# VH-VL binders against Protein mesh: the designs that were tried, part 4

Target 1, 209 residues: Protein mesh, of Bombyx mori (Silk moth) (h9jiq1r811to1019)
Amino acid sequence: GVAGIFGDPHIVTFDDLQYTFNGKGEYVLVRVDHSQLKLDVQGRFEQVPRNIHGAVNATHLTSVVAASNNSQTIEVRLRPQHAQWRYRLDVFANGKRVYFDRTALRVQYFPGVTVYQPMYVLNQSEIVVMFSSGAGLEVVENRGFMTARVYLPWTFMNQTRGLFGNWSLDVNDDFTRPDGTLASVDLNNFQSAHRDFAQHWQLTDREQR

## First folded at step 6 (VH-VL)

Design c7 (from a7 with light chain P95Y; framework fv_tafolecimab)
Fold by ESMFold2-Fast, scan of step 6:
Structure c7 (fold): chain C 209 residues (1-209), chain A 122 residues (1-122), chain B 106 residues (1-106)
Amino acid sequence: as target 1 above (209 residues)
Amino acid sequence: QLQLQESGPGLVKPSETLSLTCTVSGGSISSGDYYWSWIRQPPGKGLEWIGSIYYSGETYYNPSLKSRVTISVDTSKNQFSLKLSSVTAADTAVYYCARDSYDSSGYSFDYWGQGTLVTVSS
Amino acid sequence: EIVLTQSPATLSLSPGERATLSCRASQSVDSYLAWYQQKPGQAPRLLIYDASNRATGIPARFSGSGSGTDFTLTISSLEPEDFAVYYCQQYDNWYTFGGGTKVEIK
């Protein structure tokens, strides 16, 4: 299955439920805590710069951090780019910047994870992260806005938690808070999704990667 | 081996247009991995970025130069050029052309031309 | 515009001594900072990129550190060829350079 976060931002869960998200700070996008398989994917949301596309008081995804069984922690970060689209995605492995060989296939191997940078396309940047556990992360930047998708093998079905839902094949339980309770969310009210559900998946200072 | 070389008049009169060309040899300017840039240095002072160009013709300019700058590229000649209009004595400087990496493998001016002194004199 | 302030303006040192050069940014540039060496009559030469990565062909005595707004270039033991002007440069938003630090012989 696949779940993701897209501009404005909007979230599409593993059960294909779509909702609007306007949180600020660091949030759990998806977490899997199983005896054989572990995954943690976190997203950072910041205020949209004031001169970008007429946006005021909106938030956008600026970083995705992911780790799985025995893997290095990979961060894909949006470069600051107020006046220029040239600066794109940067990749960090355990806090150290990752570089790709421009004369060969742009792949870097780390314990438990492989990172791939597809060929540069003008006005678009892309990073693909592939964990040995079978989990995948795709990050795309277009015109200064970052999109992320998480791909999971069917072995993770009904094992996920976080903003991307519990992947139960039932959209009615996707708004499950960390304590296991179900949120009543009004999809026609932007504030409801954040107040009643998303804010409960915000990370504490110690939990941030 | 990649080399960049500046060329153009060393003396320009006030109010006229300064025009310089950078010739790239040992490598292709038609590369998606690089921008090509102009940087200047007034005598005894520091470095100032003027602007950059991508092989497609897309340009980025230093806002401080108030749109007096035009940079162009000629991929068939493996060259890029700078025009700076309405020059004054403050534009007297050594002008450098440089290659600029912008992808995930580095962000820096890694190759520079020798520099050419342009004097704006009455 | 991001302003870079280098200090000191001049370092007067002898061969074999350690040189420590500072670069401060008016706002965070994360790690998007490079250092260049310039000798009289020559173009600048890239020494360090991404705050701490040595460029190809640069001797191990040159090292960079820092993040955010405070950055340092260190030359562990000055060689005669190291007496030059050093510039920091940010590439977080456009390009701006510091005013330079001149490392001169005592």
Scores: ipSAE 0.007, ipTM 0.497, lowest interface PAE 9.1, mean pLDDT 83

Design c8 (from a8 with light chain P95Y; framework fv_tafolecimab)
Fold by ESMFold2-Fast, scan of step 6:
Structure c8 (fold): chain C 209 residues (1-209), chain A 122 residues (1-122), chain B 106 residues (1-106)
Amino acid sequence: as target 1 above (209 residues)
Amino acid sequence: QLQLQESGPGLVKPSETLSLTCTVSGGSISSGDYYWSWIRQPPGKGLEWIGSIYYSGETYYNPSLKSRVTISVDTSKNQFSLKLSSVTAADTAVYYCARDSYYGNYEYFDYWGQGTLVTVSS
Amino acid sequence: EIVLTQSPATLSLSPGERATLSCRASQSVDSYLAWYQQKPGQAPRLLIYDASNRATGIPARFSGSGSGTDFTLTISSLEPEDFAVYYCQQYDNWYTFGGGTKVEIK
């Protein structure tokens, strides 16, 4: 299965439920705690600069941090807007910047995780993160917007938690809060998704990776 | 072994166009991992980046020079070229071609040509 | 534009002494800073990239440190071939170079 954050941003859960997200700060995108797979993927959202969109209250994804089982923690960050004419994704492994070039074959190996930078496509930056546990993360930047997708083996269906839903094959229980309660979300009221569900997955400073 | 070599006239008259070519050998200019750049150094002064080109023809120019600069690439000859129009005495400098890395989070100049002095004088 | 200020403009030292060169940026460049060595009549040679990483073939006596706005190039024990002009360069936004520090024989 696949879930992700796209554009404006909107979220598509593992159950293919779509909803609008306008949160600020750090959030749990997906968490798995299973005997064969432990996964924590967190996203950081910041206000979009006014000179790009003109909208004061719009947010965008600026960083994704992921770790699985006993892996190195990998962070993919959007570079500042003033560097926009160059490749825009920075990669960090345990807080240290990771470099890719033709000579290094564009693949870097870390404990429990492999990070790959695909061939450059003009005006698009991409990083693929492959965990030994079978989990995958794809981050793409295009025109200053960062998108992220998480790929999980089918065997981990109904084991996920977070903004990407519980992967139960039933969209009706995707709005499950950290305490296990089910949020009543009115999809015709975009603030309902944030107030009643998404804000409950916001991380405190102590919980951020 | 990668080598870069500048070529072109060493003397240009005021108001005319300065034209230089960089020939790349020992490596392909059609590599997607590198930009190819021009940097100059007036006598006794520091370095100034002029602009960079990707093998697709995409260019990035120093804003202070943008109205006068054109950089082009010829992948069949493994060359890239600089044209700087309306030159004045202030454009007298040693001109270097250099390779810069675009991919990853590093963008430094790892290989340089030997440089060519261009004097602007009547 | 990001302005890089190098200090001092000139260091007069003897072989075997330690050289410490400073580069200050007008705004944060994170770690996107390189150092180059230039000898008279020669092209610049890359020494350090990403503030602290030595380029291939560069002797261990050269080291770089710093982040944000304050950067240092250190030569632990000067060899005769190290007397040259050193430039810092940022690549966070466009490309700008510092004014250079000349390391000369005392």
Scores: ipSAE 0.008, ipTM 0.536, lowest interface PAE 8.2, mean pLDDT 84

Design d1 (from O2 with light chain P95L; framework fv_tafolecimab)
Fold by ESMFold2-Fast, scan of step 6:
Structure d1 (fold): chain C 209 residues (1-209), chain A 121 residues (1-121), chain B 106 residues (1-106)
Amino acid sequence: as target 1 above (209 residues)
Amino acid sequence: QLQLQESGPGLVKPSETLSLTCTVSGGSISSGDYYWSWIRQPPGKGLEWIGSIYYSGETYYNPSLKSRVTISVDTSKNQFSLKLSSVTAADTAVYYCARDSYYRGYSFDYWGQGTLVTVSS
Amino acid sequence: EIVLTQSPATLSLSPGERATLSCRASQSVDSYLAWYQQKPGQAPRLLIYDASNRATGIPARFSGSGSGTDFTLTISSLEPEDFAVYYCQQYDNWLTFGGGTKVEIK
């Protein structure tokens, strides 16, 4: 199954439920804590720059941090920089920056996880993270906007929690809060999704990877 | 209202270091949303980007000037500064400080009024 | 480095006329191009970014077009305040400006 964050941002759960997200800070996108399967994927959302020529205070994804069974923690971070404008994503493994060979092989191997940078596509930066558990993470940047998709094999079904919902093939349990209660969300009111559900998956400093 | 203001000596002797400061008011320099840049314009000529700095201290310099340029930031004073070493008459220009944003295409949306620096003995 | 060539160097027109300014890149910059207006004694002002997006507060008579290596700034009907120097700027690889086009009153 696949779930992700797209656009301004919109979230699509593993059950294909779609909703608008406007949170700021660090949030749990997917969490799995079963005896033999562990996955933690966190996203950081920052305010879109307030343009002096306009007053837009939307948020956007700027970082994704992921770890799975016995793996190193991989962070993919949006880079505001001038020297590498064709490439706008940084990768960190256990806090240390990863550098890819731009002319030859764009693959790095770490305990429990493989990270690769696909060949350059015009106007697009991309990083793919594949965990030994079978979980995958794809991060794409296009014109300053970062999107992320999480790919899970069927072994993760009915074990996920977080903004991407419980993968149960039933959208009715996707708005499950950390305490196990089900949020009543009005999808025609974007504030309802955040207030009643998403804010409860926000992380404190102690919980961030 | 955001304002940028250049300051520093208007006359520098050949071989010495040109030093300018940009003071930002009406907004915080400690924002992850923006870079802070120096651009110059020799009399009667076009614009040349010198370099940019992020509030963390990370810098990006024009490759043509990199060996002579140092940009620094002081977040407590809401200022950033330019040092250009070993100046010659070719460095005579109006120097602008400006704000740019990665998310808005590295375009410069706010500029200081500019300060003329003449390199002369 | 990417070199931007602006043409013509000088454009002599009367108020009410259409101005068409060209910016050509030595290699593709996709749509990573901005346009600025500079009046005598003033700092440059952002007009257009991402080749065609008009900055907030910029009059509708200003428009940008193009992609790759060929870009155009169009002023549909010149006002007295539009007689100025115009610069293009790329941000695909590092950051460079064109040499400028002076729009002067005929």
Scores: ipSAE 0.008, ipTM 0.469, lowest interface PAE 8.2, mean pLDDT 84

Design d11 (from a11 with light chain P95L; framework fv_tafolecimab)
Fold by ESMFold2-Fast, scan of step 6:
Structure d11 (fold): chain C 209 residues (1-209), chain A 121 residues (1-121), chain B 106 residues (1-106)
Amino acid sequence: as target 1 above (209 residues)
Amino acid sequence: QLQLQESGPGLVKPSETLSLTCTVSGGSISSGDYYWSWIRQPPGKGLEWIGSIYYSGETYYNPSLKSRVTISVDTSKNQFSLKLSSVTAADTAVYYCARESYYSGYSFDYWGQGTLVTVSS
Amino acid sequence: EIVLTQSPATLSLSPGERATLSCRASQSVDSYLAWYQQKPGQAPRLLIYDASNRATGIPARFSGSGSGTDFTLTISSLEPEDFAVYYCQQYDNWLTFGGGTKVEIK
């Protein structure tokens, strides 16, 4: 299955539930914690710069940090956008910037994870992260806005937690908080989704990668 | 090895357009790994970025100069050019062309020798 | 715009001494900072990028450190050819240069 963050942003869960998100700070997008299966994907949301697309008070995805069983931690980071800039995604492996040889195969190999940079397309940046566990992460930047998709094999079904839902094949339980309780969310009210559900998946400084 | 060479008039009259060309040799402009830039330095002063261009024609300009600057690229000649309109004495400077490289964080890894442009009647 | 403040404006030292040059940003530039050397009548030469990565062909005596707002260029033992003006440059938001530090012979 697939789940992701898109646009202004909105979230599409593994069960295909859609909702609006406008939190600030670091959040758990998806977490799997089993003795044989581990995945942690975190997203950072920051206020949109005032000079991009006329934004005044809005947030957008600026970084995704991911790790799986025995893997290097990979961060894909949006370069600060206060103007219409060039290639806009930087990749870090365990805190060190990754460079791709653009004259050859655009692939970097790390313990438990492979990172691929597709050929540049005008006004679009893209990074693909492939974990040996079978989990995948795709990050695309277009016109200064970052989107991310997480791809999981069926072995992760009903084992996910976080903003991307629990992948139970039932949208009615996607608003499950870390403590296992179900949030009552009014999908026509952005404040309800954040207050009653999303803020409970916000990370403390100790938990941020 | 890679070389960048500026060319164009060294004297421009006030209110006219300053035009410079950078010729790239020993490497191709038609590469997605590089942007091609103009930087200037008034006599005895520091460096100021003017703007950059990608081989596709996409441009990025210093906001303080944006209304007066046009940068263009000619991949068939392996050249890129600067036009700065409505010049004044404040535009007197050594003008450098330079390459921005993805592999050096988009810092300027190669520079031309620079050409002095004096704005005077 | 992001303003870069270099200090000192002039650093007077003898060959063989250690040089330490400072660059401070008005807001965080993470590690998107480069250092250049410029000799009279010449174009600038890239020394350091991403705050701490030495550019190709640059001697090991040059090193960069720092992140966020405070950055340092260190020359561990000055050679005669190292007496020049040094500029820092950020590429986090637009492209701006510091005012430069002149390293001169005492």
Scores: ipSAE 0.054, ipTM 0.603, lowest interface PAE 5.7, mean pLDDT 85

Design d12 (from a12 with light chain P95L; framework fv_tafolecimab)
Fold by ESMFold2-Fast, scan of step 6:
Structure d12 (fold): chain C 209 residues (1-209), chain A 121 residues (1-121), chain B 106 residues (1-106)
Amino acid sequence: as target 1 above (209 residues)
Amino acid sequence: QLQLQESGPGLVKPSETLSLTCTVSGGSISSGDYYWSWIRQPPGKGLEWIGSIYYSGETYYNPSLKSRVTISVDTSKNQFSLKLSSVTAADTAVYYCARDSWYSGYSFDYWGQGTLVTVSS
Amino acid sequence: EIVLTQSPATLSLSPGERATLSCRASQSVDSYLAWYQQKPGQAPRLLIYDASNRATGIPARFSGSGSGTDFTLTISSLEPEDFAVYYCQQYDNWLTFGGGTKVEIK
């Protein structure tokens, strides 16, 4: 299964529920605590830069941090607006910047995780992260906006938590809070999804990777 | 063989717009593999990148020059052009057009011969 | 903006000698660095890209090394045609050139 975040931003859960998200700060995108898979994927959301036309108090994804049990922590970061160039994603492994050799297969191996940079597609930057557990993360930047998708083997259905839902094949329980309670969300009211559900997955400074 | 050739007036008056065209021969500007760039060099000084364009029209400008620079592309003529507004004597330089690509490291592998543009009344 | 500092400004050597040219960046540019040769009255010629890869047609006597902030261009044995100005260029954060090193005959 696949869940992801795209656009201004819109979240698509593992159950294919789509909702609008306008939170700021760090949030749990997906967390798995299973005997075969420990996974924590966090996203950082910041205000869209003032110099982007149509920035109407919106947020966008600027960083994704992912770790599986006993793996290196991988961060994929959108370069700051003033430092953006044709390639706009930076990769960090345990806080150190990762470099790719363009004369070889652009792959870096770390404990429990492989990171690779697919061949450059003009005007698009991409990083793929594959954990030994089978979890995958794909980060794509297009025109200064960052998109992320998480791929999980279908054997982990009903084991996920976070903004990407619980993957139960029933969209009605995708708004499950960290304490296990279901949020009553009115999709015709954009504030309801954030207030009643998403803000409960916001991380404190102590919880951020 | 791929050739790039700059053309345009060699003399521009202060406050006017400097306008140059680069004609590409022996290869297509419509290729998705390459960007097309302008670089300048004042007499006796070093190189300064001005900006780059992709055949789709997407542009990247040197932040120090961005307010004065417009680069455009005409795929039907296999040409791309530079306009630099409000010129002063500091804009006197040899102007080069060149080809570059991210995949091969944003390096400039083919250059035009350069054209001297003098800003003087 | 990333500033590239080339040293020395002028290097006076004889044919057959080894030339070592330095380029230092004000912050890390990874391996996103190229070297160019420019002869009087001519456009620059690409020598090295991605810090160490020789461009097509460039003689083996030219080699590049380094990563991060400290880069070197080496010419193992100078030929008469190698006396020229050499520029480094980074492309990690926008695109900037160094001030150049002139390699001249002693």
Scores: ipSAE 0.053, ipTM 0.598, lowest interface PAE 4.8, mean pLDDT 85

Design d2 (from a2 with light chain P95L; framework fv_tafolecimab)
Fold by ESMFold2-Fast, scan of step 6:
Structure d2 (fold): chain C 209 residues (1-209), chain A 121 residues (1-121), chain B 106 residues (1-106)
Amino acid sequence: as target 1 above (209 residues)
Amino acid sequence: QLQLQESGPGLVKPSETLSLTCTVSGGSISSGDYYWSWIRQPPGKGLEWIGSIYYSGETYYNPSLKSRVTISVDTSKNQFSLKLSSVTAADTAVYYCARDSYYTGYSFDYWGQGTLVTVSS
Amino acid sequence: EIVLTQSPATLSLSPGERATLSCRASQSVDSYLAWYQQKPGQAPRLLIYDASNRATGIPARFSGSGSGTDFTLTISSLEPEDFAVYYCQQYDNWLTFGGGTKVEIK
């Protein structure tokens, strides 16, 4: 299955539940703590600068950090604005910046993970992260907006936690907090999703990768 | 060998527009891996970033200077230029052009030699 | 605007000594920090980028460390050509330089 962050942003869970998210700070997007697969994917959300978006109260994804069993930790970070619409994705492996040879094969190999930079398309940057565990992460930047998708083998259905839901094939339990309790969320009230569910998946400084 | 060279008048009168051009040789300005920047340094003082441009024409300006600064690029001549309007004595400085590169975190990996611009009547 | 404070303003040392230069940011710049060397009458030269990566051609005696708000440039054993002004620069949001540290002969 696939879950992700799209648009301004909205989240689509593994169960295909869609909701709007405008939290700030760092959050657990998906966590898997199974004996065969350990996966932790975290996202950082910051205020959208006035110049690159009309909705001044909106947040956007600025960084995704992912690690799986026996892998390097990979961070894909939206480059700070250096020009109005020039944005690049910076890649870090265990805190050290990764550079791709753009004249040759655009692949970097690390323990437990392979990172691929597709050919540049005008105004679009893309990074694909492929874990040996079978988990995948795709990050795309277009005109200063970063989106991310997480791809998991169907064998990990009902093993996920976080903002991307629990992948139970039932949208009714996608708003499960870290303590296992189910949030009551009014989707017609965007503050309800944040207050009653999303803020509980926010990370402290000590928990960030 | 990549070289950047500043050119333009060394004397500008107060209230007029300072105009400089940077000529890039030994490498192409038409690359997605680089921004092209202007930095200045008043005599005996520190460095101040003025602004940067991408080969597509996208610009990013120091907020303190934005109302007075225009940077442009001419990919056919492999050049980029700075215009700073309404100059005063405070704009007297050595002006550098520089490249910032994806491969060095977009820090300034190549610099021109600098050109002194004096604002005086 | 992110302000970078360099200390000390002047560091007086002899050749062969270790130099330690500090750069403090008013808010986090993650690892988006560079160090430059400038000799009188010359353009700055890039030494370190992304806080700790040495630029091409820069001798091993130069090293950078730190993240967030506190950064250090170390010259393990000063050579005569190392007596110069050193600037830190952040590129996290906007671009700002520190005020510089002058390394001069004792």
Scores: ipSAE 0.023, ipTM 0.574, lowest interface PAE 7.7, mean pLDDT 84

Design d3 (from a3 with light chain P95L; framework fv_tafolecimab)
Fold by ESMFold2-Fast, scan of step 6:
Formats: sequence, C-alpha cells, structure tokens
Structure d3 (fold): chain C 209 residues (1-209), chain A 121 residues (1-121), chain B 106 residues (1-106)
Amino acid sequence: as target 1 above (209 residues)
Amino acid sequence: QLQLQESGPGLVKPSETLSLTCTVSGGSISSGDYYWSWIRQPPGKGLEWIGSIYYSGETYYNPSLKSRVTISVDTSKNQFSLKLSSVTAADTAVYYCARDSYYEGYSFDYWGQGTLVTVSS
Amino acid sequence: EIVLTQSPATLSLSPGERATLSCRASQSVDSYLAWYQQKPGQAPRLLIYDASNRATGIPARFSGSGSGTDFTLTISSLEPEDFAVYYCQQYDNWLTFGGGTKVEIK
C-alpha cells in the first residue's frame, strides 16, 4: 500500500482516508514496532513563510527522516526558502550530506538502504529511498512544496501506526492514537483532526531521530 | 576540455550599457546539470556574484544589482550574455563568466580568463 | 544578506608550514560553503565545496571543515604554488563571497 502527504498539507492514509493536517513540529508518519519489519518514518512541519502565495498560518512538510531494521537513518530535507533558487532537496545519512555522482544511476548505498536521485527536471526535485525490508519512501519537491509517499509491501498490513493510519483495510479505525484509543474526528472542523488525533502523534525530544 | 571565453568592449562610458558575451566550447550549455554565471572583481578588491542563468532562460540576479542586470542565453550559439545598464566608475572591474554545478555544491568549477571593463569618459 | 568575514587578512608563512584560514558567517549557512584560490592575474580555482569536499583535481593537502557559522580551510604543508589569495563563498541564501585571506611568503 501507499500513504502520503500532499499540498497544504493533505494526508491520505494506507486505508485511503483523506484529511487536512496543519500541525507544527515533528510527527510520526509511520511506525512499525514488529522486530522483522521495524520502520520509523517521521515528518517535520514548519510554518509556511509569509512570501509564499496563498499561505497564511499554514504549515508545510520540511523534512522526512526514515529508518528501517538494521538500516542507516536517511533524512530528506527541503532547503530553506532563501536557498530554494536552484535544486531544493538535500539528503543526509548519519547527519552527513549525501552526494550523487553524475555517472550511471545516481545511486548511493548504505547499510540496509539505497538512495536514488532521478534525473533533474526543471522546477522539481526528487529522492527515492529503498529499504532492504521492502519499504520505500519517495520525496518530491515542486515549487517549494515537499510531498512524501510511503510504499509498503503487504507484509506491513495491519502493522502500521501514526498519521498514515493502521492499514487495517477499514477507514473507521485510522484515527487510532498511540495509546490504542480511537479518536472521534469531525472532518468538517480542521482543528478537530489535530486536537483529537494528530497532536497525540507529535514526537517528544527523546523520540526524535 | 571545457573552455569559457569572455568578449565585449573593454571601455564603456558612464550612463551607458555594459555588454559582454561568454562563449562555451568543449561542452554543451543545454544541460540540466549546470547554471552559467557572471562574477566581477574590481581592481584590488574581492569577488561579487552578478547573476546566473539556466539553459531554459530562467535567471537569478544578485538583489543589489537586479534593477540593472539582464542575462540571456543563446543555446544555438552555445553562448550567454550580460547587460548591465546605467554604469558608473564603480562598475569598473574584471568580469568573469563561470559554470556552476549542482554536483559540486552549486560552486563555480570552470571560469573564463576574465575581461577588464573600464568605465570612464 | 549573509556577510562572510575571513581572518586573518594576511598570513605570512614559509613553505612546509601549515596554513589555517577562517571564515565566519553572519548567520548559519549549514554546510553550503566553498573555498577558492586566486593567483595574481588569474581566475579563481575551486578548492572545496559543501564545507569539506575537495573539488576534482585538488591535492589532498587542502582540507575544509566546519558547519553553521564557523569554517576553516587548512593547507597541511604549503607548496610554493599555494601562496595566493583564498576566498570563501556561501550559497545558502543567494551567493556571497568573503573578503579574502592573502597567504604570502614570510
């Protein structure tokens, strides 16, 4: 299955539940605690800068950090707005910037994970992260906005938790908090999704990668 | 081997437009991996970036110079050009064209030899 | 505008000595910093990009370090051809150069 963050931001869960998210800070997008399938994908959301057209008091995705069992931790980061005048995504492995050779496939290999940079397209930046576990992460930047998708094999079904839902094939239980309780969310009230569900997946300093 | 060569008048009168062309040889300007840039250096002073262009025609100008600067590209001639309007004696400098590369950290990996432009009556 | 301050303005050293050049940014530039060498009458030559990566063809005696606001270029053992002016340059917020450090023979 596939789950993702799009636009201003708009979240689509593994069960195809759609909702608007405007949280600030670091959040769990996907967490799998199963020993053979361990996966942690975290997203950072920051205030949209004032000079971005159409954005007042909105947040946007600025970083995705991912690790799977026995893998190197990979971060894909949106460059600061003032530096977005050329290529706009940076990749870090263990805090060190990753560089892609012009030769061949533009691929970098790390323990348990492969990172691929597709050829440059004008006004679009893209990074693909492929874990040995079969989990995949695709990050695309377009016009200064970052989009992320997580791709999981069927072996992860009903093992996920976080903002992208539990992948139970039932949208009615996607708003499950970390403590296992179901949130009652009014999708016609944007603040309800945050207060009653999303804020409970916000990371403490101890949990951040 | 990639080579960049500046050309244009070495003397410009105050209030007029400075015009320079950079000819690229040994490599194609029509590449998504590179930007093409102008940098200047007044005699005995440091370096100042003027602006950059992508082969699509998209430009980025130094905010302090943007009202006076136009950079253009001609992919059929493998050239890019600088126009700097309303010049004064403060614009007297050696003007360099350079290539910058995403793969070398948006840094200038190849430079022309530079051409001195003097602004005087 | 990010201002880059290079120090010292002039370093007087002998061949074989270690040179350490500093570049300080007025605000964080992360690791988006390059170093150039310029000899009299010549165009600058790229030495280091992304704070610590040597450019193609640059000898191992040149190394860069630092992140955020404080950066260093080190030449482990000066060769005669290394006596030149060195500039740092940031590309985090637009593009600005430092004022330069002249490395001259003692």
Scores: ipSAE 0.032, ipTM 0.570, lowest interface PAE 6.2, mean pLDDT 85

Design d5 (from a5 with light chain P95L; framework fv_tafolecimab)
Fold by ESMFold2-Fast, scan of step 6:
Structure d5 (fold): chain C 209 residues (1-209), chain A 121 residues (1-121), chain B 106 residues (1-106)
Amino acid sequence: as target 1 above (209 residues)
Amino acid sequence: QLQLQESGPGLVKPSETLSLTCTVSGGSISSGDYYWSWIRQPPGKGLEWIGSIYYSGETYYNPSLKSRVTISVDTSKNQFSLKLSSVTAADTAVYYCARDSYYSGWSFDYWGQGTLVTVSS
Amino acid sequence: EIVLTQSPATLSLSPGERATLSCRASQSVDSYLAWYQQKPGQAPRLLIYDASNRATGIPARFSGSGSGTDFTLTISSLEPEDFAVYYCQQYDNWLTFGGGTKVEIK
């Protein structure tokens, strides 16, 4: 299955529920916590600069951090720049910057995870992260906006939590808070989605990766 | 072997348009991995980036020069060109064409030899 | 714009000596910094990109280090062909070059 965060931002859950998100800070996008396998994918959302993007009171995804058991932690970070046509994504493995070159087919191998930088496309930057577990992360930047998708094997069905939902095959329970309670959300009101659901998945400083 | 070669008049009169062409040999301009750029160096001074072009025709110009600069690409001839309008003596410089490469962090990995353009009556 | 300040302006050394060249940015450029060598009458040659990666064909005696605002180019043992002008260049916010450091024979 696949879930992701797109554009402005909009979230599509593993159950294909779509909703608008405009939170600020660090959030759990998806977490799998099982006896044999753990995955934690976190996203950072920051205020869009008004003068650069022309937006007011909007946020955008600026970093995705993915950690899995027996694996390096991978961070993909947006580089905000005045000249938006240059490559915009930095990659870190356990806090150390990753560099790519063409002689290695733009692939870097780390314990438990492979990171690939596809060929540059005009106004687009892309990083693909593949964990030994079969979990995958794709990050695309286009014109200063970062999009992320998480790919999970069917083995993780009904094992997910976070902003991307619980992957139960029932959209009606995707707004499950960390304490297990179900939020009642008005999808036409982003404040309802944020106040009643998304803010409960916000991380404190001690919980950030 | 990739080579870049600048060509064009070495003398331009004040108020006229400076026009240069860069011919690329040993490699194709029609690739998404590269931008093609113009950089200049006035005598006894440092380097100044003028602008860059992608094979699609998308251009990016130094903001201080944007009102006077046009860069164009001709993929059928494997060439790209610079026009700088309304020149003055301050535009006297060696002009280089260069390739920006995705594979070198968007740094200039190949350069032409450079051509001196003198602005004088 | 981001201003790059190179120091010293001129470095007078003998062959075999270590050269250390500084480049300081007016604001952070992270690791998006390149170094070029230019000999009289020649085009610049890329030495280092992303602060510390040697370009193809560049001898091991050249190394780059630093991040943020403070960067260093080191030539571990000067060869006669290394006496040249060296420029740093940032590509974090548009493209700007430093003023250059001339490495000259003592």
Scores: ipSAE 0.020, ipTM 0.557, lowest interface PAE 7.1, mean pLDDT 85

